VHH binders against Oxidoreductase NAD-binding domain-containing protein 1 (Oxnad1). Designs and how they scored, part 10

Target 1, 295 residues: Oxidoreductase NAD-binding domain-containing protein 1 (Oxnad1), of Mus musculus (Mouse) (q8ve38)
Amino acid sequence: AVCTQAASWGLKASTLRHLTLASIIKSRRKTDHLERTASVLRREVMAAAKVCEITHESPSVKSLRLLVADKDFSFKAGQWVDFFIPGVSVVGGFSICSSPQRLERDRIIELAVKYADHPPAVWVHNKCTLDSEVALRVGGEFFFDPQPTDAPRNLILIAGGVGINPLLSILRHSADLHRDHADKGRSYEIGTVKLFYSAKNTSELLFKKDILDLVHEFPEKISCSFHVTKQTAQISAELKPYVTDGRITEKEIRDHISAETLFYVCGPPPMTDFFSKHLESCHVPKEHICFEKWW

## First folded at step 1 (VHH)

Design s38 (framework vhh_surovatamig_d1)
Fold by ESMFold2-Fast, scan of step 1:
Structure s38 (fold): chain B 295 residues (1-295), chain A 124 residues (1-124)
Amino acid sequence: as target 1 above (295 residues)
Amino acid sequence: EVQLVESGGGLVQPGGSLRLSCAASGFTFSSYEMSWVRQAPGKGLEWVATISYSGSETDYVDSVKGRFTISRDNAKKSLYLQMNSLRAEDTAVYYCAAQRGLYSYKSWNEYDYRGQGTLVTVSS
């Protein structure tokens, strides 16, 4: 522990006290983005962005489309942004759910923000309007960016709650690469992608239509399994073939383990810790397991 | 009415064996992960074992691995714990518990249903 390290190095009591207070503050503010991600690499570019569309994905989740004119602004599928709001001292942290190609073509990124009593989320839900301006900086080491010389890899994406956001970006990027391979004959081939997405019920599953549209476009390359743990209402006919009752199991995931498979896990800490530990216990190399925790 | 009714507890000598049963009613048993959770005298709740919906996956706390076996019968709506090579430290009230979608079996407030428990005493 930090206090144990400090004691080993002969640090003064005042230094130990300061470190303890910082730890307490961090524990109380688990959702403070800048403090939680202080050691995570950021891109240099700070870009101005303007809100050009606002929609609701669910009663509690609002989606923003942001126009980013700065051509030096770029991201890799799975990365997030520091979200700087004029007049708001707290900096937001939101995963980009759109693909890198959407930014290259239209200069647009999409963010999906769940309501919370945290100032950036409150601003998005209560104060944000069309033409509102913010500043963005890209960060994160959780991404999928295959290169032309790379061997094709299969992807297993494991999402819980709002952890779908960066995984949707990865899924959309994979679809873009499949379209480029089919249409342009200039790109390299990538493997298959399967999404496992868990929520309490079908109404809490975000982006169902967007996800299923990709499954229907690339049925041999993209597949999904929605998992519901406390479903009480009848499941619609269109969703029923894709819905499994119960949590995503270690057995289901184990059936996909191979030398060619990469695992991306994003969701609440209990879920991400569970699958990361399970995959490691099955001797999956650490470089084949990518995970990110979101509350 | 949801009920989980444990049975099979009792006094057993160190090194002995005992089989616990749990009868479930009032919910769709086959749709729930099932666990055994114990509480030793004067101590907190400790998760012991979990079994998946179909029974194909099981997990155990390290101290009971190789000694205890969890199983289920979905047709009979029953959960079992076969306890072998019992030790004094296995003395506890054993609770049957049900949950859907639990990724940490150690979070007691996340279990949907719990039984009233059955006492296991390992003593000479």
Scores: ipSAE 0.012, ipTM 0.285, lowest interface PAE 9.2, mean pLDDT 84

Design s40 (framework vhh_surovatamig_d1)
Fold by ESMFold2-Fast, scan of step 1:
Parts: structure tokens; C-alpha cells; sequence
Structure s40 (fold): chain B 295 residues (1-295), chain A 125 residues (1-125)
């Protein structure tokens, strides 16, 4: 009967509500790196580089250490490289995650590449070996390069996904400057640095050990807050003090607003636009908000 | 805490029009990219349209381009979907969603966090 069918439908509808709680994934529009960044300034130097170490940062992310012998090759913390692969027509774009001082001392830069069906990422994950040779050119206007005469500034770094890569470079550069200040007794000083880094769960947070090593080395100068939005597994005891459930909130960021604070935001367009516009609405000067959209 | 309430659905004949609305509360609406997603009877969820936080960028699934228009009113904390030239295949429950993201090296994938009950659109002759 109609009433019997209505009752059966109601029960089934309750069951279906539980089954339909899935998020839809839309594939990003794939724009070539050179096309997307055509208006961005590059340094003139095109340098040969050789892969000297390959490690896995996570099951899906490979870290490459590249030896760059050319002494004219240099970069500022937060910049990226055009990545030219012999025999591959598509040019990769990857942020440098190591510090400028590492390049000066060892002639090494570090790149971290997550698996994707894009030809440069496929090459890194499937064909790249020790001693593979590539060519690099530095680009980007998103960087932290304080001068000794500059007033000390506090940094707030807001990272999402692979946006951690250039922010890790900035964090590492800040640590290098703190070591130089301590070792040489220089009058030059930089402020504190706090990193906010959001991912779905702790397994998707990259460089956790490297970040925490810096926090432990400079506990009064460097701090971090990891944000997880959909954590289902248990969080390790080592990470628990640094992990907050839920998104990075506008209130948390507002608590750090001051005349001496610079904000660096790096991640996908929705996240980058969200925090940049929020900071503007809080009357942070445009010159104190640096952002770069990475996807 | 985040609340999204969809409305404006109903029964309409092929070729007709409907305007869907979404009322947002519990978050800073003007700071989020927003999307409409739908689920047709017996089928999976499908992304329909996305709009940037300031309304300057919009994107649509191919099947609705030229027929649907996404818009927003940040002062009213509302998202809209103007649906014209409706077809039987547009029949679905429509959900308002905030845009989440999953980032990979050189690529990112948008995910859609929908919280509301949706609004049913039935296109039938």
C-alpha cells in the first residue's frame, strides 16, 4: 500500500543520508608552468644541476637534493625554479625548500615533488635517478630577504599543501639568521617566526621532523601550529602538543597582527585569497602581506 | 557551527527557469570560494559551478555552461544559482558547498564540503 511504501522509503532515506556524506573532487585546470608564470621575473642564470640525493618525504612526495656547481646561481628564501628536463618538453615549476645558506655552503638546493600525472612530476617519480642532470632557472617575487639595516620583523607563515615548500625555505633561512646572530654576536636581529600549516591529517603534513627540529633548536624564536581538518588516526605523542583539530581560524591569525608583523601566505588559490583578504579587512598594510598561489 | 541552507528548488517543465539560494552562517562567508554540487536520483555527486570569494572568477561543468549562472552577495551571506533552459538531466538535489582543497606538487584538486539538506529540482514534462 502507499502508506507501507512511504514507511519503507523513510527508513531507506535515513540509510542513504549516511552514504551521501562524500565530498566531490574536481580536477584542477592544468595550466603550463611557463604560461602561468610568464609575467614573473626570472634571474638570468641558467645552471646545470645534478641529482645527488633522493629521499621520500612521504609515500607520495620525493625530495631531490641537487648539486649546482655554478657559483652565479643564487636565490632568495621563498623562490622557485623553472625545472628543465632533457627530453621532456614540459618545464616544471618547483619551490626551493632549502635555505640560501645551504646553497652558499654546499652548492645544494632541495626540491620536494608530489606525484602527479604532469610530465615533470612523472619524470621525478618514475625516471629520475642519482646523477640525473637537469637545468634550473630561478624565479619568483615571493621571498624573505631581510637586510641588516631593516627593522626587525615578526613573521607569520600560513601554509597549505605544497605551499609549505617555499615557507620551509623562509623558516630555514630565519633559523640560519638566528644561528649567525648567536655565533657572531652581531647587532643585526630578526624577530620571531610562527608557522601555521594546514592539511587533512597528520600524514599529509610534510617536513614535520624538520620543522620540529627548528622549533626545538630555537624555542623562543620559532614556533608552529599544525592544523588537521579530518584526522581519523591517533596523533603521535611527539606531535600532539603542536596539533590543533580544525582549520586555521581568522581569530588565531588576528591575535598576531601588529605593526612589526609580516605575513607570508602560500597555498592553493582559495586558501591564499581567504587569508589575504581577511588580513586586508583587518587593516594590515598591503606591503606586509606576501602571498603566492601554489596548487 | 558552519550552516548552509539551500532553497528555491521545485518542479519545472523543460525549458523553464529556477533560481536557487543558499544562506550561509557560522563562518566568514566573504572569505570562502563557494560551489554548487548536485546528486541526480540513483547517481553520484557532481560538481556544477564554483565562484571566487569576490565573484571575479566563475567556473562551470560543461553541460550547464551558457545556461546556469553562479553569483553571490557577500553582504547578505548568500550564494545563488540561476538556472535557465532546464533539461530533464538537470533533475537532482542541489547542495551549496564551501570549497576545500587538496594540494599536490604542480597540481591541486578542489573538494567540496557541503553541510545542508539540499534543495530538490525536478525537471519533468
Amino acid sequence: as target 1 above (295 residues)
Amino acid sequence: EVQLVESGGGLVQPGGSLRLSCAASGFTFSSYWMSWVRQAPGKGLEWVATIKQDGSEKDYVDSVKGRFTISRDNAKKSLYLQMNSLRAEDTAVYYCATVEYRVTSGDYTETYDYRGQGTLVTVSS
Scores: ipSAE 0.005, ipTM 0.370, lowest interface PAE 10.5, mean pLDDT 82

Design s43 (framework vhh_surovatamig_d1)
Fold by ESMFold2-Fast, scan of step 1:
Structure s43 (fold): chain B 295 residues (1-295), chain A 125 residues (1-125)
Amino acid sequence: as target 1 above (295 residues)
Amino acid sequence: EVQLVESGGGLVQPGGSLRLSCAASGFTFSSYEMSWVRQAPGKGLEWVATISYSGSETDYVDSVKGRFTISRDNAKKSLYLQMNSLRAEDTAVYYCARDEWTYEDSTGTYYVDYRGQGTLVTVSS
């Protein structure tokens, strides 16, 4: 074996019915976004934004397109926003899933918000309309921003649930850079990108069409593997070649370990902790492992 | 209900062999990667071996490479560990383990892998 695994990862024998009272109480706790991210750097700009499009990505997820007129507002692929809602005392935290180039070209960012009994999510799902106004501030240290002088790197993106949001931003940014290189002869090259994206079933996999469009546009540079853990319905013929039943395995990820590879992991804490610890146990340098936990 | 039942443990002399078995029920066995883990007296859990869904790929902790062989029979829903050239330090309770990852945004929700009750292996004269 190339790598040794952590002895205690994911090996507790239990069912949901065997959760302790403390575990049940913990699962109902809602940590304020500002409290959770108090130590995370923010950009100085606080920008006004207006909702210009609302799309239902799934029954539980709304996508918002926000027009941000302030030219000083900018972000790096993978970053999120503090989301300030007039009349709502709780500040939301949402990853930007669109690319930096989309903001530069159209002054638009895209957010995808899953329903939760948390005031900002409730507002997005129940009260938000076209022309609703909010304020945004960029934050986050989970990003991909290659420079022309950097050695080309291959990316492995590991997404779970709404953890796809910042990874889609990174994927879209990578596609923008490949498009610029192919069409305009940019002086630098970037490496390949492979996305591993896990959800319970195909209906909970967000942005499938957007992702596959990028795979088809750059088949030698962009690839993906969708993983479904509890699929009961038939998988459509168009998705079947890209879908694997079962979780993303550490062995599949190990096949991509090299000196040139960067790993980006985003999803629920059990998933991010599992892959982060596994990569570290395989002696991947800490600076080559980026992770962010989304609850 | 997910169940994993280990068997095949016992007392064996150094240099001897044992074959452990795990019978799985309550889930689609062929859809899960399976592992063997062990806990030596007074020690924490140690991963021993993993096998892919189809059985085509295997991996082992360095201390057992060349001595242990993990295998599976998806038709019989069974996992095996063939242990050869056993050493005193292999003495442990051996557990069959299955992973189930559900990637939900529910804060503090636990999705726990299943493991069996274990089977004791004692390597001693």
Scores: ipSAE 0.000, ipTM 0.156, lowest interface PAE 10.6, mean pLDDT 79

Design s47 (framework vhh_surovatamig_d1)
Fold by ESMFold2-Fast, scan of step 1:
Order: structure tokens, then sequence, then C-alpha cells
Structure s47 (fold): chain B 295 residues (1-295), chain A 129 residues (1-129)
């Protein structure tokens, strides 16, 4: 079934050669989520969850909305879940891209899963249906959870590829806090947030509409810059003001360095290492640099 | 900042040998798989060889197997390519590349150049006909 889909995707010979070389290199580096994250703290709660909505964010990325009835299940913006699938021995690891307030209000979390030949991703893309049941356990030390007594902090979020997922959770949480603050007497003030989001082209930028909706809702508090490294198609008029051709530069990031700024970096290991080391070289304190590698 | 500086290229006769070196800085070299990639004039990038973090696993494109040897020195943060029995078709600019490593399994997006992450201008190898 899947064989005919690959053939019909219409990849050119030069593209197929490039993808084949990358696949040869990557096929030798299979690692299990539980092994990679063995030292990372988990919450105690194991919660049952049901798939209540399935959408496509792109041709290669499926979004799942999961109903989590267990009231003891909670998370901080930026955290991920161990994803236990009945009948699948491999445990998935997926960042939550929805906000903590969405869980509190609706008992829903959102996960976005890119297609891969890894068993949990294959299950999400090929076998998962409405009312499919899974078990979830929250983990991760990459999160934004400001307290009312904390001094306001500015956030710089640097996302690459699927690293957008936990950063979108942080962005959405920040928007929730700004919304609560605007509703007089509901919450404390927080600083500004700016998202830098890099992908190969605009079609690989996930959640563009959701991100821009937040920018338009809070133009003085939320901003974004999309970066594309290999854009061949025409960029739409709506996106053009937000898109820069080329990589996120060290200069752009340096312009945001201050004592009140926290940096969150999430993406492929080369990107996270590059920016974390650059920030360290600029004398940003290590406690002001949070990073997580998503492969 | 990540920097990869290639050296050791030059003009060599067919059947000759060259040793390429790459000096790495700005990242934890011992934590990454490393690769050599090349680009012949007017052609695209071609992967040549890769090596695991600890040197225990190595892989090569079929056309160089038995002729080229990839190695690394983690203490010196250096990557090497020993090239023997060179042929005219080996003429190319050679780039040292930081691989995404084991942490890249299952997901392949963002800049495709990040799969190789070469920062230098490369080193030119010319095999005279």
Amino acid sequence: as target 1 above (295 residues)
Amino acid sequence: EVQLVESGGGLVQPGGSLRLSCAASGFTFSSYWMSWVRQAPGKGLEWVATIKQDGSEKDYVDSVKGRFTISRDNAKKSLYLQMNSLRAEDTAVYYCAKDLGEYSYGYWDTGSSEAFDYRGQGTLVTVSS
C-alpha cells in the first residue's frame, strides 16, 4: 500500500539521490526514546488518553488531539510525553504543542508527529484512528513556568523543524498569560516573546497561521521571524513580511541579549549546539539558556 | 560558533595519495558522527565517508571502499581522510561535515545542509589525468 504512495510523490533523481544518502547515514543511528531520556525526570502519573481529533499540519506531519480525563495529569509548557501504544513495544517521545491552559479547560493535549519509519510514528500515521487508546507519562526539564513573584523575563525562542512543537507550547502559554493579564486582576505581567523559526522552505514551517494569529493578537508582546534555507517556490503575500531567506544569524540573536532575557532553543542537535555555544561565548549565563534536541 | 577548517588538498597524479585534515571548533566534537562530502565541478554534493563518535563504525561510498580511510582524533578535535590510489574522478572540493548523529534518527527536516553542517570553504583535490 505504502509503496505506490512513494512512487507517486514525484521526486526528481537529484532529490532522490540526496534523500538516499541521508537515509543511508541515518539508518545506522536508531535510538530508543526511553534510552536517550533515561536520566530525565518523569511525573508519577500514567494516564489513559483517547484520540479525539486528527488533522494534517503538512503532508508529512499529523496532529493528534488527545482527551486526558485523569485530573491528576498535568504538564508545564515545553514538556513531552512518553507515548505508550497497545501492541507496540517501542515507546514514542513527543513534545506537547498545546498549552497547559488547554488541558485545564478542555482536558486536551496536542501532539504533532512527523512521518518516520520509527514504530510509534508509523502507528500515528498508518494505524491511529479516532478513539484509539494510548497511555501517557509527562517528562522533560525543558519548560517555561513563570511564577507571580518572578521578575518579568523576555523570551527568545529558536526553533528548527519539529523543535517548533515544545516552543509552540511555550508561545501559547505566554499568550495565555498575556490574555489573563489583559483581563484585569487575573494574572501577573510577563515580558515579551520573539520566535525565530527555521525550516527548509515555507511549506515545512508548521503552525504558521496559529503563530501569526498570536502575533496579531499581541503585536507589542509577541513577534516572529521565519527563516527559510532552500526556498524554490514563490512566498505568499501574507508570509512575505515575516520570512527571511537564509539561516538565523548570530547577529540577530545577539541583538536580543540582556540580563532579563531567557533563551529556549529546540531543534536538530547541530542547531541546538550552535546557538547554545554562541550564547555561552556571548557570556549569557547557563541558567538563561534552555535547550532540547529533537531529531 | 561551529567552525570546520579543511586542509591537505592539492594536485596529485593518478595512483597517488593525499591525507585530508579537518580542524573542528565551537561544538563538542567527541559527541558527533563526522563525515566527508565532496563536490566535483558542476556537480552536486556526494557523501564520501562517515565515522561514529568513538571511531568504532565507519562507512564509505562504494567507489572509494578499499582506497579511502576515515579516522578521527577526539583529543585534537580533528577528522582525517586518507586517500590512496586516487583517480581522475576523485577530483573535487572536499568538505568536512558535522553529522546529525544518532540524535537525528526518525526525523529529517529543517535545513538539509544541517545534515552535513559544513562551515569551511573546503579543500581542493585535483587528480591530473
Scores: ipSAE 0.000, ipTM 0.182, lowest interface PAE 12.3, mean pLDDT 79

Design s5 (framework vhh_surovatamig_d1)
Fold by ESMFold2-Fast, scan of step 1:
Order: C-alpha cells, then structure tokens, then sequence
Structure s5 (fold): chain B 295 residues (1-295), chain A 125 residues (1-125)
C-alpha cells in the first residue's frame, strides 16, 4: 500500500538546504489552514453540518459531534475537514477522530479541538452551542484505506498531543474492520495495530477510555502504550499497565519494524521529524511511512 | 526581509535582574508565536520560553519557571524577556526567535525559522 510520504510541509527547499548545512532555524509558515494546505487534495462536496453533542475531553480539549445529513459526504480514516463557520472569516482545519463507518451508519463525525488563540478554536470553545451550523469539506492525504486485494499490514501509530485525533480515526476504522470480519465474514483480514501515544501527563492523554475499550475488545489485534513526560500525580491502578514514564523511544519503535508494517506518525513537527529520521535510518520504505504535522 | 534585533544584555551579579528586548520587522509580528533561546559557552542552543500570538499563553523551560517572564507588544512589534533572580548557569547568548512550532512533549526541541544575532548575558560577580 502506498502511503503519504514523510514531508515537512512547513519547509521550502532552499530553507531545508540551509537547515542541513548551517543549522539554520526552521521557517514559520502562515497560520491560516487554507494557505498552509493549499496544495493538499480536497473532496468536491461542501456539506452542511449541525452540532449535536459537545463534550470536554480534557481541560483544554472540546469534542464536537456533527450530524452530516448529505449522503455524498464521505472520508477516509485519518482525513481532516476544512471547517467553515458563519460569521468567522478564518477557516479551521480539524482531523476527524471518528471512523468512516460511524458516518455511514449514523451520519455523525467527531472532531476534537484544543483551545488556541486561533478564531475557529475560540469559536468552538466560547461560542459553539447545540444546533450550531457549519460547513465542511474533506481533505488530506494522511489516511488508512486498505483494499480487499491488499496484503495484510500491521500498523504502528505514533501520536503526540492532538495528533491522536486522526490516529484514533485509523484505530477505530481498524476495529470496525476486525468487527466486520468476526461478525459477517464479509471483510478481509487485516493485521495488528499498536498505538504509541505521548502527552505531558495522564490528564492530557485524550480518549483513554475509548482506546482501552478497543484494546479490551480485540486484545490479540489492538494494543497501546501511553507515554508521559512530566507526570507529577500518582497514576491510577487502571492505567498503570499501559503507561510508560518518559518519551517514546527509537528502541521501542525499532522492535516493530518489518516488511509488513506501516507507520503512521502524527503530532508536532519535532516529533514527526524525529521519527522520520529514525525510520529512514532503519531502511523502512518511504511508502510505508505516513506523516502529518498538527500545530 | 525578516529581521530580529535583540538588546538589553550585559553583566549582572547573581540574584540580579535584566530585561531583554527584541525589535521585529519584515513580517506580520502578531501572526507568529515568538521564543527566546539561549546558548551557553561550549553548549548547544536551548529553548527558554515561548509566547502565543496574543500573549495569552506562555511556556518556559523548567530551570527558569518563576524567574523569567516572556511578554510581547504587538503594536510595537516587540518581544521581551524579564529575567529575575539570575544564576551563574543563566550565562549565555540570548536569541529572539520566530517560532515554527511549539511542543510541550519535547521541551527544549522547539523549531524556529529566524533568530537575531543575539545579546550576551553574563551572570558573575
């Protein structure tokens, strides 16, 4: 399977040369989502959506469930939406964290938005209410969409901060495929999935319950390792078996390298750059490495 | 042309204070997160502090928390670092830097686009 290659979207070729040769500081791209992602493929459909549920996933992250009645609206696990808000000139960019099957069954997608000074994030946190209407357009080349004729692949998902959002979509999609195979025999078999998810502390790890529910449903197929870098409080007994103190290491990832493994890395640029270099040094084919940076 | 010009460095005794300034030009200052980074003699670049577009959020390396305060004035296109209770280990060249990204999980590993020429801070008796 061909995957989105490791790419530094924020860097120009000339700037990248200077970084390699002169240790120059990396360039800052404009903060506008549409401008930053102007070259990224979008689907044609512009769909209306209504907010049908609002929850807090953490002190800094609010989750929205959006009802999308338009049957022509569809996405692949790992993709994001352009988020158009009436009365707000700035367009948001948010990864879908729910699965494609949830949209097919319930016409619902889920977005999780971290608080930021950025106008779409401010709207989600301060102005958004039940029945608020927005417009959505799907985009992105970071996705997992295995076909029945594809050889089974094992997935290694490496998430940092809000980079969990598209990786949770991929994890949920994988679980849906395992469920379809078990229940109906209509789906092809897929390989195992292991999630590595890093945050400052356990309270900043998003979707812990949802992730562990999937691990418990498919213990032979889905596993996870939570990593905390600045944990001060005592870790709960329930979480202790899944939590490692410290950053996700090269050694831990190296143990999973094989010809049949696909790597999906989503998080801040320092994380994506760190793991892209490591995987390249281990001779993982570029088509088996997918990277996406979220700010 | 992007330009960042630092000022305010100098010699200060342990326990003293200094305020660093950075004048920015050639870009829309209010559209970028800004940082202070430093380089101690014989060492690599160390991230010190970052401030959001509006100044509503700030982050610091652990060794300076409670002692340093980063601030900005978007109308004046200026970035500041108020350094209190200075220690010998704070001796470094301090650079004003335009942030590409900030990451809490990788403290001290923040990416930058541009930096100024630096201002030397020496903490010594």
Amino acid sequence: as target 1 above (295 residues)
Amino acid sequence: EVQLVESGGGLVQPGGSLRLSCAASGFTFSSYEMSWVRQAPGKGLEWVATISYSGSETDYVDSVKGRFTISRDNAKKSLYLQMNSLRAEDTAVYYCARVEVTEYDYWGSTEFDYRGQGTLVTVSS
Scores: ipSAE 0.006, ipTM 0.176, lowest interface PAE 10.2, mean pLDDT 81

Design s8 (framework vhh_surovatamig_d1)
Fold by ESMFold2-Fast, scan of step 1:
Structure s8 (fold): chain B 295 residues (1-295), chain A 128 residues (1-128)
Amino acid sequence: as target 1 above (295 residues)
Amino acid sequence: EVQLVESGGGLVQPGGSLRLSCAASGFTFSSYWMSWVRQAPGKGLEWVATIKQDGSEKDYVDSVKGRFTISRDNAKKSLYLQMNSLRAEDTAVYYCAKDQGEYYDFWSGYPETAFDIRGQGTLVTVSS
């Protein structure tokens, strides 16, 4: 069997454990996105996409905005794309961080790619230019897609590093639903959303302005807590109310446990396993915990 | 369903030896790299040793090099760890793990190695 990162509602987690930072193994076997995710469900549509904007979100993370003209191309908030590059045999895998409504309105999706010594990431950082063309196919079982008949649920999003990407999509989708609800008769009601987002320092927290803009637009529905584990620089006055020193703790997460709460966790395996195990130990139903798992 | 069952632990004096075994089922054992990882009291998990599918390559954490030997028997679907010259700091619960190999985390864009640990482990206590 092919070992893969998979997330889905209803998946039963066997005991998962990770190495301490002092211990790591290096296997000679190299796997790529397609091999690792071979068993993960894909949508049928393969769509052409053109790079229409390139920005740097941090020194190590580049954001691409892609125009996808094919109207049959669609995704659910939290899903990723297979990223096919002409002339590059290795297929990339990148989470969509924009909302489904942005695609419907503008035919644009946004990807944020951290530099790595891996051909798709190298291409994004070193070769990609405006008007570069790629092909995309949507995949993934980690998503938030509430239906009109569903009871309102509160969301707790737990992000680490670039694991923010699919959770930002979910956060943006939630904001879109709140805007649609304000335009009466257009949408169904959803609960509150709180984002916990951890990085080494504030410079590595991606999309801070976009996140805080949503918090300010919906102060009764959307909230956030940024966590920094190795902050050396001064924290700006604007960010200080939202920043906590140290890692996201199980106590902070435990305070949000209820029958109406859904948890979405995405980040490095040690973080993901820690919170998934803690939530299971607190008897949160497995169908209320959605996470990406490395097998 | 994937199962990994560890055995062979026990109490041993410093300088002693133990051989740990792991019985695997529910997957094609011969197709995966396999590893031993351990957890000392009050500590996190530490990788100990790894072996390639066919046994041709082996790697160890520095603290056990020259003392521990990893091996496998694909016909018996079993993984082994021969531990010699045991020290007090080797005291831990030892787990056998299916090794995912080196792969790229598409969320972060860095290479990753993960282990699938299913068993209860086997306790090794090194004490006089």
Scores: ipSAE 0.000, ipTM 0.148, lowest interface PAE 12.6, mean pLDDT 80

Design z1 (framework vhh_7z1x_3)
Fold by ESMFold2-Fast, scan of step 1:
Structure z1 (fold): chain B 295 residues (1-295), chain A 123 residues (1-123)
Amino acid sequence: as target 1 above (295 residues)
Amino acid sequence: QVQLVETGGGLVQPGGSLRLSCTASGFTFSDYYMNWVRQAPGKGLEWLSGISSSGSTISYADSVKGRFTISRDNAKNTLYLQMNSLQPDDTAVYFCARDSEYYDWSSGTFDYWGQGTQVTVSS
């Protein structure tokens, strides 16, 4: 009977199996964000935050700007937040995509949340309004936080899908440091940053304008390569110099291997596993390979 | 219309082998990451294996690693699962599932499923 029900076919049955599979996949790996990240360091501060702006990055991705008045709340570029919603028992996990300097200056952080049938994502897309209040706690060991006494490092950022979110934070932080340095040596010098960002087509690439604005501001320090695997529409003239047809290749990444280079990889687990294992096989030190998986 | 049809299931003795096939229609098969999932009687769904659109990236659940092999033939719009060293606990309905968002990398979310094919390993 249960086996016969599971074997039944139809659109309704496919929808039910889809929801059940998502739950089972999370259960096999880890049940929720808190369980998956139980061993990951958190900051002690639990801060109240208020939604002050809501925008759409794409039809499926909603961006929130959150005002965090608590001055003890801080983060490093690449970190995420535990996202506590009043009345919702499931705790969300969302990477911060804004820079640490944005928080210091404006008391604002930015989160970009892709729609999913998961209570925190559903709340962001269906219930969240201006002035909605949440509580935040910073976590994560995936970050870029160079100190003035550190030797300059070159960064290679490898992004897939929503894995762009923490890498955009790192890219924005790098731009902030270059801007500070360009303003008469107010900051120490850092190396170059190159972003490799893969999606099926250009319409699925998030933050294209924000990324290209940084490339145009710092053309000798910040560069990007957008990779599209199923582009059917004509690519706009403004994007064409930055778009490569096909996957991000191991050869392209290998060309950037040096003692001064740090690699940051964030995307779907198979992508993250592929690139981190490849870099390890090329004898890149483990401390020079930073990766994080978001399920 | 998207359709996935699994074949190749049946009754087999412990230690035996079976090859499952999933024939896809109504979409460009070579554009999608594909998965095998099973459901044992009275139990929930278990993800087993996934393969990228080109076949270059493959992943397995620990329960089947070393015994099962996933492959695809994009010219034939067909996904395969070669199952070796079958155990009574492998008894389940086996489903073919299409990834919803990514065709090179698994989204972890599936939008279309086959009807399933029954595999019974005698005890």
Scores: ipSAE 0.000, ipTM 0.235, lowest interface PAE 11.3, mean pLDDT 82

Design z10 (framework vhh_7z1x_3)
Fold by ESMFold2-Fast, scan of step 1:
Structure z10 (fold): chain B 295 residues (1-295), chain A 124 residues (1-124)
Amino acid sequence: as target 1 above (295 residues)
Amino acid sequence: QVQLVETGGGLVQPGGSLRLSCTASGFTFSDYYMNWVRQAPGKGLEWLSGISSSGSTISYADSVKGRFTISRDNAKNTLYLQMNSLQPDDTAVYFCATSTETYDDFGYETFDYWGQGTQVTVSS
């Protein structure tokens, strides 16, 4: 049911963009996040958030931890936020890469923002400081939110570039559910998760340590395969067992097709289009193929 | 300087066809993903179709799939949209736009350079 919602979300978002007259004038040379996602469902809550930690995940990607005190603010793993910046007329859109349980426990969400010549990204990279205040609203139908009565499903996550962000949220949520289950019946059982993550080289693979920590914690439930298409530098000994030279192939994905498997795809348009069409051609039901597109 | 110029718009009857062209100058056209976007009277922008720099990857909005065909000629720095089986609700200003091929992070500038648009009116 949840995967059906996520798959439909991607289709609708790619076909419709709605603008007010004022925003049309300002965005004639560019499309805004709000316009691209005008038809996508939002949660009602608009919450204040304060930047409490800033780190660099890579030379081009800055990670923010945001404290969200409002207890009515909640999200499902894979969702994103409208990012409202005081004094900035353009609204940002950023996937949450932390888990729902991190928000419940610590009132913190994590965002990872790649540098772009776009006002919200420029603000995050050049103006944002500790204690900066923003407003957030949750949106999106690309999520993993299994219910106790649901049959266990295996997940295949296919990520490219910063498309890892919402998939990391899903991966972290899956790990949380496995920890809850291991704590003697605090949650229901879910299936396995395998992540396929493609980038040009290992320096562009985000959250490598975080991902491998989860693989090592749950080796029977969580696995990963990193793919690099243009690697020139030497690969670290820790990373070598998980890195494959070349593109994620149709055959590797096809080997995981079953009635119990859900596919989540997030990456550049060519990648997302390729894998979603390939899975449909293999007769995977549309409700078992979850993807996001903003093109 | 960067410039995109759309041509080929006009008045057509329902069921008719039009071919739009977008000529690019001032940048390396063959390095950019290209899009067609329209804006109907009183409505927002609607993305219609995109084509990768090489032409190998093509995508369409459901509203135009099967009726519209996007293509490009990198030697002529020109993007095309063949529009068949036109309907009154296809009436809009049609824009070509360049974009980054990276749509996997919200907040990126997805459409960098825009043309001035060409009017298409479908009316009996």
Scores: ipSAE 0.000, ipTM 0.213, lowest interface PAE 10.9, mean pLDDT 81

Design z11 (framework vhh_7z1x_3)
Fold by ESMFold2-Fast, scan of step 1:
Structure z11 (fold): chain B 295 residues (1-295), chain A 127 residues (1-127)
Amino acid sequence: as target 1 above (295 residues)
Amino acid sequence: QVQLVETGGGLVQPGGSLRLSCTASGFTFSSYAMNWVRQAPGKGLEWLSGISGSGGSTSYADSVKGRFTISRDNAKNTLYLQMNSLQPDDTAVYFCAAEPSYGDEWLLSSEDEYDYWGQGTQVTVSS
């Protein structure tokens, strides 16, 4: 017996069987990043980049730091890159998880890539080494870029799985703006930021140390709540104050609804659709709800 | 204490009908998508049908579409599978399994990723 259908789309047959009819039809479409994001605006610059550091954030997620010497290369917190690999015909799509200020200061961006049978992810996990060269082009309409004349806004960030990547960029950018504000006369005020980040267990929560370092640096401006849905191991004493058992609830999100609050939601389609629709049903203006799906 | 308990299995003649039930306790039933999965003798797991947490969305494997109907009663924390026109090839152990759901959508995991599994109930279709 020959079963090539599921393999052609990068999904196992058992996975496809559990979807709704509409989801099954959608899951049979190509998962090509360029095709999926064809209508999304890109910046003009195509920049060469070199891998300067590789770390493992979890058993399934590898982080790359890329040196981008081209001074015309820039991005807004929350944006992603088209990831062009020499010798690989498929173009990757990865959110930048570092801040714009890190790029300005050090010419470095950071990407975090979850293992998948998709060729760019396979390359990152199996073939990528220090000094590997790639080309990058910035895209995306999911970003936080407040202007000096804007009224201060509070941010609620809702992350699931790898959806943490663009939200970490936004969180890091917010922290940068708070540091700049402390340097009198250089920046403008922004509101508070609270991150809600859901994963199956604490080992699948990415960037825990980085996130908590920001919370401790700006305890009056930055806060977080980690949510674990399938935690079987004991939670460490240092993480326990920040961890809630179970899913992020509609009630706890509703408690943050106000005229000055912006919501950023990023994660798997079921989570992202659920929270964006819930916020709309609570009469939050559409311009105060930003969302992006990653899976 | 989390439990999924299947009932309603048994011996049935070809062309007959059975209704399986799965009663859940120890978790918020309406927040979980529910699935029916079977394992025939000497074969691996086969997914049959799924239903969203609200019951607004259902899906079926081609092998059972038109013969089996999945439903749920969230007030009773119970999942059902109505099986009609049973064939000898339907002989298997039938399991219910729970997976996280956000309203009428659910993120499908592999069968190794279901949060909770029932004990299974035997269905034998024999003349």
Scores: ipSAE 0.006, ipTM 0.290, lowest interface PAE 10.1, mean pLDDT 82

